VHH binders against Gliding motility regulatory protein (frzE). Designs and how they scored, part 17

Target 1, 240 residues: Gliding motility regulatory protein (frzE), of Myxococcus xanthus (p18769r270to509)
Amino acid sequence: DISNEVREQLDRVESDLHMLRDDAFRFVRRNDDGINTLHGNLAKMADHVAEARLVPLSTVFDAFPRAVREMSRTQGKEVDLVIENADIGVDRSMLGDVRDALVHLLRNSVDHGVESPDTRQQLGKPLNGRIRIRVRVDGDMLHIEVEDDGRGIDPERLRQAAISKRLINAVQAAALSEREAIELIFRPGFSTRDQVSELSGRGVGMDVVKRKVETLGGSVGVSSRIGRGSTITLRLPQSL
Short names: E, the ipSAE of ESMFold2; O, the ipSAE of ESMFold2 at other seeds; V2, 0.75 times the mean of E and O plus 0.25 times the DockQ between their complexes.

## First folded at step 7 (VHH; framework vhh_8fcz_2)

Design q2 (from d5 with G50Y; at its last look DockQ between E and O 0.52; V2 from the best seeds 0.00; counts 0 for: pae O 5.9 > 2, unsure alone 61.0 < 65)
Fold by ESMFold2 at other seeds, look of step 7:
Structure q2 (fold): chain B 240 residues (1-240), chain A 127 residues (1-127)
Amino acid sequence: as target 1 above (240 residues)
Amino acid sequence: QVQLVESGGGLVQPGGSLRLSCAASGFTFSSYEMNWVRQPPGKGLEWVSYISYTGSTTTYADSVEGRFTIIRDNDKKMVYLQMTSLKTEDTAVYYCAKDLSTYYYDTSGPSDAFDVEGQGTQVTVSS
């Protein structure tokens, strides 16, 4: 019979089509799974390489107690340095720039932030000044805070200095909040070295430090309270 | 006793090269940014170059950028100024100096922002 043979052919074709379909789906699924696994493993390997390039910030900080002691002795001051979380790591390529920025901040705190012992006594402060370096991680960003318990930054003095240096006029100065006034320290023309008319050239100020940190992908902030001290915060990516 | 001793100057033709040296003693050298300044004949001091505590950041006056290179060696307590493509306008006494500055406490710095201590080294560029 003819109708029975046709039915057998249709059954055979249907079986072959199901088998080919199943094989094709398995092939596609196997390759997709393999590619996803390889991409996942490659990402994990990249993370391990980045982690291996990190070095502890203690490699930068270990010299600071001696440096602060020497700076303090030169100024006839007593300054205690406290360092917190130095075991947190950072990309090796940033160590020099971080060290440069922090030594600069420490020198400014000892030389100009922390008051003389006589002044601290008159103000009722401990004779030993205090500088604290504190590190924390937020996501992939490091925050390095350098805090002193010195005289603090007077925003009105900064407004007046900026007017005298012709960086802003009196109306602009009056419109600045205290936070904005304190941030004038980052403006290029604010440094006294930039304003010396008889000595042509480029000085280095907080504007240069800020630009360097920004080229590393970070930022620099400042906060201060008169009589209580100042904090400079460096924000840097932990790995480039 | 703070001491900065400059050396390496001399007479050179235009287009020539010199390397100046500055030996430091009597202070914690690695705790100071350093500068080269120069005094042309009959003129005041002009800033030439700056180098950060570790040497990771350097800057130069527009008149010397691309021709001069500042280098420091904290282990040897030395600062160098490598000068190339010298011009007659570079004729001057060159001094190295400690950087003295304040940025955020009282907006005042030392009188000239540089502590020039040495006698300098004479550089003369002439045909």
Scores: ipSAE 0.026, ipTM 0.484, lowest interface PAE 5.9, mean pLDDT 81
Fold by ESMFold2, look of step 7:
Structure q2 (fold): chain B 240 residues (1-240), chain A 127 residues (1-127)
Amino acid sequence: as target 1 above (240 residues)
Amino acid sequence: QVQLVESGGGLVQPGGSLRLSCAASGFTFSSYEMNWVRQPPGKGLEWVSYISYTGSTTTYADSVEGRFTIIRDNDKKMVYLQMTSLKTEDTAVYYCAKDLSTYYYDTSGPSDAFDVEGQGTQVTVSS
């Protein structure tokens, strides 16, 4: 009979198709495993190269204790500087910008954040002010916190400054929360650069620090409590 | 007690070069951004150039960009202004000044002030 031969041929074809399907799945699985292994190895090599380019932050921080002592002496204040985790590294290309930002923050804390010893005594604070630099790595991001125990940032003074600089009007200023008002320090134009005046051009402000940090792929934050002090946080990729 | 002593000025022909120097004392020099400002005859102060704490960032007024270079040496407590391709409109008394830091704790006072302390150095560019 002819129908029996056709049936047997169809059975053999079906069996062959199942084997080809199984072979195809095995091939795809092996190829995926190889690709995943290659991607993993490339990621490990990239991490090794990035880590080899890191320079310890101690190369930046070593001058800070002397600088703070000299700033404090000039201001008639006593300020202790505590630095934590200076052995953590950062890409060499970022050292100058990090150094500039941190000196700016230290000067603000000593000159204007930390109160005079007489004022600190009246407030029930230790006579020695404190500035703490804390470094940590969270994934591939470097976090540098600069904290002082000074007077804190006054949001109302920032609102008034923004009004006087014509950045916002009084209605807009009143609508800002305290958190939003403190963040005015990052607003373009809040730092003084007047390009059209006889006395145009000024140095680096917090808006420039923020722009530079954001160009590097990071962010800048601020938190503050009147009477308790302030913390500025720089968040940067550890490697570019 | 801040002292800034400018020097290096003089009479020079258009197209000439000069290097101005500024010796600093009485403050923590490496903790201040520094500027050059100038006062042309019969005019007010005009900003010329800025340099960051470590020298990693410099900026210049449009009128001098490409012709002047600001440099600092924190070990020697010196700021320099290398001037080339001088023009008659560059004639002025030049001052170095420490920059006032941006104070996020206290915003009273002028927002764009410079702390000019020295007597300056005269630069005269005459055809």
Scores: ipSAE 0.040, ipTM 0.492, lowest interface PAE 5.2, mean pLDDT 81
ESMFold2 (binder alone), look of step 7: mean pLDDT 76; pTM 0.768

Design q3 (from d5 with T57Y; at its last look DockQ between E and O 0.52; V2 from the best seeds 0.00; counts 0 for: pae O 3.7 > 2, unsure alone 59.3 < 65, grease 24.7 > 24.2)
Fold by ESMFold2, look of step 7:
Structure q3 (fold): chain B 240 residues (1-240), chain A 127 residues (1-127)
Amino acid sequence: as target 1 above (240 residues)
Amino acid sequence: QVQLVESGGGLVQPGGSLRLSCAASGFTFSSYEMNWVRQPPGKGLEWVSGISYTGSYTTYADSVEGRFTIIRDNDKKMVYLQMTSLKTEDTAVYYCAKDLSTYYYDTSGPSDAFDVEGQGTQVTVSS
């Protein structure tokens, strides 16, 4: 009888369709699980690669004590350098940027921040000046502080220098807070150095260093107290 | 005793290229930023380009940006200025100089005035 054969065939087709539906859902679920597992494993591998790319800051800092001694001798000064947490790592690709920024800061501190021994004695300060480099990690950011115990940054002299360089007028200068005045060091073209105003684009300044740090995703800060010293803080991502 | 010796100058036509060299001695080369400065005929000194201690930062005067490239080699104690697309306005004596940094502290020591150390090298751009 043909009606029974057709019914049996339809039953087999219905069973096959249910099985195919179940197989399709299992396939989709397995692919979702596999994709999530792959994403997890790739994330773990990326973390291991990022950690392996870190190089201790000591590879940069090891030359600094000698450099500070040479700078100090040339200037007739006595300056001690203290470095903390140099074993903390940074992405290898940033080592040159970090070195050049820090040498700039060290030279400013030795040459112009720290006073001569005679002046320090007159001010009641220890004859040996001190520069301290401190490194710490806060989340994914490095914080590198360079602190000296020198003359500090005088906000009024910064205001006057900025007026002389035509960066701001006297009214604008008077409106700046002390903190805002100190931040003038980051303005393009700023310097306390006595130079002819028609020369432009002189050397590497803190504006260029700050721009580089910001391009890397970081920031630069300053704090200072006249007569007590200054701290420049570089904040940089530990990995690019 | 600091010595800076410039070389590589010469006569070149507009649009041409030239590479200046500066050999340094008598100081710890890697501890100084290096600069190129030029003096056009009958004019004062003007700054051209600067390069940081390891070369991570370079800066250029507006008139030369995009045309000149400053390079340093701390192993050889050399600084270079690769000049391309030269113009008649680039005619000058070119000097290299150590340390023309922007300072943010009050100055209280010896003079911070810029001064050239070497004899320079003449670049002449003329048809």
Scores: ipSAE 0.390, ipTM 0.715, lowest interface PAE 2.8, mean pLDDT 83
Fold by ESMFold2 at other seeds, look of step 7:
Structure q3 (fold): chain B 240 residues (1-240), chain A 127 residues (1-127)
Amino acid sequence: as target 1 above (240 residues)
Amino acid sequence: QVQLVESGGGLVQPGGSLRLSCAASGFTFSSYEMNWVRQPPGKGLEWVSGISYTGSYTTYADSVEGRFTIIRDNDKKMVYLQMTSLKTEDTAVYYCAKDLSTYYYDTSGPSDAFDVEGQGTQVTVSS
């Protein structure tokens, strides 16, 4: 019978087609697994490259003790600098930003925070002022604290300064809490010194430092106790 | 002795360009913010631009922003002011100055001004 032969051959063809379909699906699944493995390996390689790009903060901090000594001598003060955890790394691209922010903070602490030895003696403080830089990592964020044991930030003086610089009026100043008054150091134009009107607008202030830190994905905080000192905290991503 | 020597000034027409230079000696250059200030005819000093210790932060007076660029080279102890699109009101003697401090505590305490030490360099912008 010829019709039976054709039917058998068609059954064989159908079986072969099912086998090919199964092989094709198995091939696609293995390719998907391979793509997922490749994606995971590429992510691991990207992490290793980022880690290799980190440089220790000591490359920035090692010059600070000498800088603080020179700043102190220029101001007629005695200031000790203590640095903790400088072995922690940061992306090389941020070294300049970190260095410049910290030098700015150190100069403010020496020049305006720490009192003269005579004043410290009258206040019952150790004659040598102290500045401490502490670094820690919390998740992917660096926390760099710069603390001094100086006069602290006086919120009433900040209110008065903001009024005289025409940043706020007297009613607005009276409405500020002490915390809000201390935050005035971050206002644009506040850190500018006005000996005369024509000298206004000069230099790098805390507003500029804060803006740069924020564009890097970080934040800047301040904590102060009048008569006891101040702490400025920089929070920055460890890598970009 | 702190010494700052300015150069590069001259006579230019409005819209022109100049590059001012300042050579520094007698202090640890990389430990100071550097600034350009100017003295227009018959007026007092006016701040123009500032640059942080490594150059990561720059600031400009509103009147020059977008037209002037401040640059420093700590290896050569030089600061520069690249001036473009000059206007007649930019006519002044230009000085570079170091800034000993930036104040963030309060303004009732001691205050410092940046030092002007050199002879300056004359920039004259005239049709």
Scores: ipSAE 0.342, ipTM 0.685, lowest interface PAE 3.5, mean pLDDT 82
ESMFold2 (binder alone), look of step 7: mean pLDDT 75; pTM 0.761
ESMFold2, look of step 8: ipSAE 0.309; ipTM 0.654
ESMFold2 (binder alone), look of step 8: mean pLDDT 76; pTM 0.765
ESMFold2 at other seeds, look of step 8: ipSAE 0.306; ipTM 0.667

Design q4 (from d5 with S31Y; at its last look DockQ between E and O 0.75; V2 from the best seeds 0.00; counts 0 for: pae O 2.8 > 2, unsure alone 60.3 < 65, grease 25.2 > 24.2)
Fold by ESMFold2 at other seeds, look of step 7:
Structure q4 (fold): chain B 240 residues (1-240), chain A 127 residues (1-127)
Amino acid sequence: as target 1 above (240 residues)
Amino acid sequence: QVQLVESGGGLVQPGGSLRLSCAASGFTFSYYEMNWVRQPPGKGLEWVSGISYTGSTTTYADSVEGRFTIIRDNDKKMVYLQMTSLKTEDTAVYYCAKDLSTYYYDTSGPSDAFDVEGQGTQVTVSS
């Protein structure tokens, strides 16, 4: 019979189609596994490239102890600088911004934060003021803390300055908590001149530091206690 | 002790260029922001440009942005102002200045009676 022959041919065709289908799926899976392997290798390579672009923070920090001593001498003060974990790296492209921020913080601490030796003796503090820079890494984020043991940030002076600069009115200033008042140092316009005028510029202040750090994907924090000192914390991606 | 000496000014036609220099001494130069300010004829001082400690950040008054470039050299303790596309409005005595920022431990800033430290350098833009 002829009917049986046709049936046999159809069975062979169906078997061949199943084999072709299986081969096609196997080929697609093998290529998908290869693509996943390449993707994994590219991710690993990107990580190694980012690591290779890191430069130790010591390249920024090494000049600071001498500079702090020179600034202190000019101010009639004695200030020690302690730096911890300077071997931690950061993307080379951020070194200028990091140095600019840290110099601003050191200038504040030495020139305005740390008290004279006579004043420190009267307050029962060690005659040498102290500034500590501590670096740590948490995940892909770099944390730089700059701490001094000086007079601390006075919230009332900040309220009055903000009123004088017309950033807030007296009612708004009185409503700020102590923490909120201290954070006025980050308010846009706080670091420019006392009053908006033809001399108003955009000098480097904490609002500029914060804006730069946030543009890089980070944040800036402050904590302070009158009579005990202040800590400014910069949080930055370790690499870009 | 602080000394800032400006130079490089002169007479230039509109559209011309000049490069001002400021030599600094008596302070730890690389640990201060530097600025240029100017005093047009019959007017008070106005801020022109500023530059951060490393030079990484520069700022400009709206009237000069795109035309002026501030540069510093911390090894030589110099600040420069490269001026191009000069206009008659740019006629002024130019001064360099340090520390025009407010500090968070002491929020007293410079007074409205801004004191310049050097003699300045005259820039005159005229046909």
Scores: ipSAE 0.479, ipTM 0.755, lowest interface PAE 2.3, mean pLDDT 84
Fold by ESMFold2, look of step 8:
Structure q4 (fold): chain B 240 residues (1-240), chain A 127 residues (1-127)
Amino acid sequence: as target 1 above (240 residues)
Amino acid sequence: QVQLVESGGGLVQPGGSLRLSCAASGFTFSYYEMNWVRQPPGKGLEWVSGISYTGSTTTYADSVEGRFTIIRDNDKKMVYLQMTSLKTEDTAVYYCAKDLSTYYYDTSGPSDAFDVEGQGTQVTVSS
């Protein structure tokens, strides 16, 4: 009769609804899986592109032993250069700025930091001065340390220079700790003999180095002790 | 012996162009920043432009920015100054100069009595 036909039609509709539900869930799961797979593959591709842009720091460092030798001869000094972990890579776009910063640091160390052999003998130091460049990666940050075993940075000389350049007054200078005084090397205007000279502030100084490093997303630090030497640390993202 | 030899100057009309050259010898060229300075008639030295050790950073005086381009070639030990849109106030003897850097062990920096090392090259901009 009529009741049996209606039940069969309702059973078919219910079965079709269950199938549609199951198809919809499978479709959603497949789309979600596909999107997650695509996301994962795009992330891997981005990593491969970033790694392909890296160039070993040895491309920067390979010229430095000759450079230090030539600088040392000009100054009548003996300076050994030690470079560690030069195989670590950096984004090619940063090579010029990294070279510029490191050349400046090497000139500081050879020309002004490392003492003459006669002075080193008087101080009980090895006659050969030492400059060490050490590289490491911490997370996504590259750390380059340039260390010498020279005279060190004199905080009192820096306080006096800052007063003379009218960056701070004598009261402010006296309030600086030794560490704060050493960090004056980064102060804008510290590279300048005076504020009105056309040539003042035009050359490379540590304020310029710090600006370039910060523009690349990094930072620069200093550690120094009189008579023992100085370490400048450049922190840079390994890739931009 | 340090030697800087400037060349490429001359007489040009306003709006004209010149390219100055500086040949360097007697020092390790790539380990110094290089600069162009100029001396207008009857005036002291004016800084014009500077270029870092590798050439990655260039700087310009406001009066020449956009018109002058500094270039260095460390392999050839050369510095160039490409000048365009020249004005009468650009008339001067142009000198290249090494190293205006300051160092964290010695913060005195260059003197206002900075001595040029070359003969310079005359640039004259006139109608």
Scores: ipSAE 0.442, ipTM 0.742, lowest interface PAE 2.3, mean pLDDT 83
ESMFold2, look of step 7: ipSAE 0.167; ipTM 0.583
ESMFold2 (binder alone), look of step 7: mean pLDDT 76; pTM 0.765
ESMFold2 (binder alone), look of step 8: mean pLDDT 76; pTM 0.769
ESMFold2 at other seeds, look of step 8: ipSAE 0.381; ipTM 0.691

Design q5 (from d5 with T107S P110Y; at its last look DockQ between E and O 0.41; V2 from the best seeds 0.00; counts 0 for: pae O 6.3 > 2, unsure alone 62.2 < 65)
Fold by ESMFold2 at other seeds, look of step 7:
Structure q5 (fold): chain B 240 residues (1-240), chain A 127 residues (1-127)
Amino acid sequence: as target 1 above (240 residues)
Amino acid sequence: QVQLVESGGGLVQPGGSLRLSCAASGFTFSSYEMNWVRQPPGKGLEWVSGISYTGSTTTYADSVEGRFTIIRDNDKKMVYLQMTSLKTEDTAVYYCAKDLSTYYYDSSGYSDAFDVEGQGTQVTVSS
């Protein structure tokens, strides 16, 4: 495993390589074919340095089983967490943002996705809810899926909530497909409390998660089936 | 027992600055988004600012955006609110709060609540 000393030195090396690359580009404008060879070699070196900066997602995920246990106990639920492919790496600079997004998703699955044990029994589901984190790489993109086996997202309830919050009118709501209605969870203002007798303002919600992932060059997706559960997918560049 | 202890309030003139502190104990601090809420005289609670689990994302009410900065230190289990360019409208008791949930799945009920536990710290902005 890479020691903190090696990681710190690799950060400095990567910065120095970028500076060299900038100098070479200026040189090319003034000269001939030799610079193209240098650009190719510098690009290969930059790729190798970027790969060395990758840190296994297990460094983020190792706290999640305890966190889910605590969240579940607080909600009076039993929830099993399954994590797959945690040894896949991600750029160190993204670890905090990935952790923030995933903790938020886990909390929402435990708090709102997975039903109470009584409800699960009535629905013929296992009393223990299940959350599954799956990681895979597709090209240069990292995919992290967070799936629960909870109640799923009801697009009609989302349409009605958006009308009630004055985000869309009834005509606009009726025009949304099921997919579009489910994506309302990412819309700014959707998760904001609007009870005038309580707190006013906007809390942290799924729109914040989406914006942060997009700032990193990625995207967020959702799929869901009523009664069967939901999957949130974070798509991120593996290296910045 | 969850404990949140606010401090750093006081009397300040308009345009002044204050830094509020919140010491947390009795829960897994790094597993919660943290917030500042305030209660102006004779009014209900008003959300001011929020900060993500690691501190990488911050949010602010429109009325304080650009003037206030929220910071957390997970090692010390502390939340801070740096307030600048204070206005008389900022006069309130300020509380820190952990966030229980802000996410809608089915939108049939909005059951989220901020867990305000402490005594708060009084901020008074007056000439």
Scores: ipSAE 0.042, ipTM 0.516, lowest interface PAE 6.3, mean pLDDT 81
Fold by ESMFold2, look of step 7:
Structure q5 (fold): chain B 240 residues (1-240), chain A 127 residues (1-127)
Amino acid sequence: as target 1 above (240 residues)
Amino acid sequence: QVQLVESGGGLVQPGGSLRLSCAASGFTFSSYEMNWVRQPPGKGLEWVSGISYTGSTTTYADSVEGRFTIIRDNDKKMVYLQMTSLKTEDTAVYYCAKDLSTYYYDSSGYSDAFDVEGQGTQVTVSS
């Protein structure tokens, strides 16, 4: 049996405990709010630093008109280069890899994609071939498309080459869709010579380009139509 | 006039080091991958190493990986091959070569003929 004085003391203790609990919650909440604000500010600062590290792709692309002219002259071809959105930026650390990939794609388009002027005339195409480099940003990803209006990639030639290089057998080759056959250009070993020779290595091929782009966190795509041309798309994080 | 001038070869003991140089002129150097190839005595050409247009990617034959390093300087139009831990089987004439890229439109591997323009530089590894 508890006296009135003891009950009153217990009520006071309970009230004090509620106040202490409320104070503790308020302290924790204010501390959490401050931490969240700090985290938000740090994230914003990181974004600003990442943006400051971006370099316009024009620094890569400004050498390409000369490169295409030299390649075209060597091959006896006429090729126009069109570049769109070169002011879009990319992380400075990726410039060399982007330049390497794009030079490789340009050489493929000029040397092997775009037909000779005589052939283009017979096909009813403009005598000047066209290569277009188009850049866009989707979210955090940079997309660079290199498109030509050349012969396109023939999936049957790729199937036959892969059989000859012993990468797949004839049954496997026949089972590939056209898209899968075109993607053989990315297969390791596709660039390996199959003739008897003293060569043991390979130059840069699309498998090397793809691996490098994937190491940077991106991807490589291809689309092509025979007689109409090809597009290679590089997808890269805009900053690392 | 396209020229590739190799230098830096010589006689060296097994385990030794050499640095080969290749000076390029007469073409748009930065538009070509560059390679080192070698010709051992009495044998044909062997590919040794390659380097991409900007130098971001390097490749090596299995026999030299870990021992040789290829470097390019597009401003000076130079390619180098730093060779270490040399072995007697590395004895060869070393050439700088351009344009060993494979192309996806025709599905071919390396060209049957290297575009070798220089005289090469002799490397002899012997006790």
Scores: ipSAE 0.133, ipTM 0.581, lowest interface PAE 5.4, mean pLDDT 81
ESMFold2 (binder alone), look of step 7: mean pLDDT 77; pTM 0.779

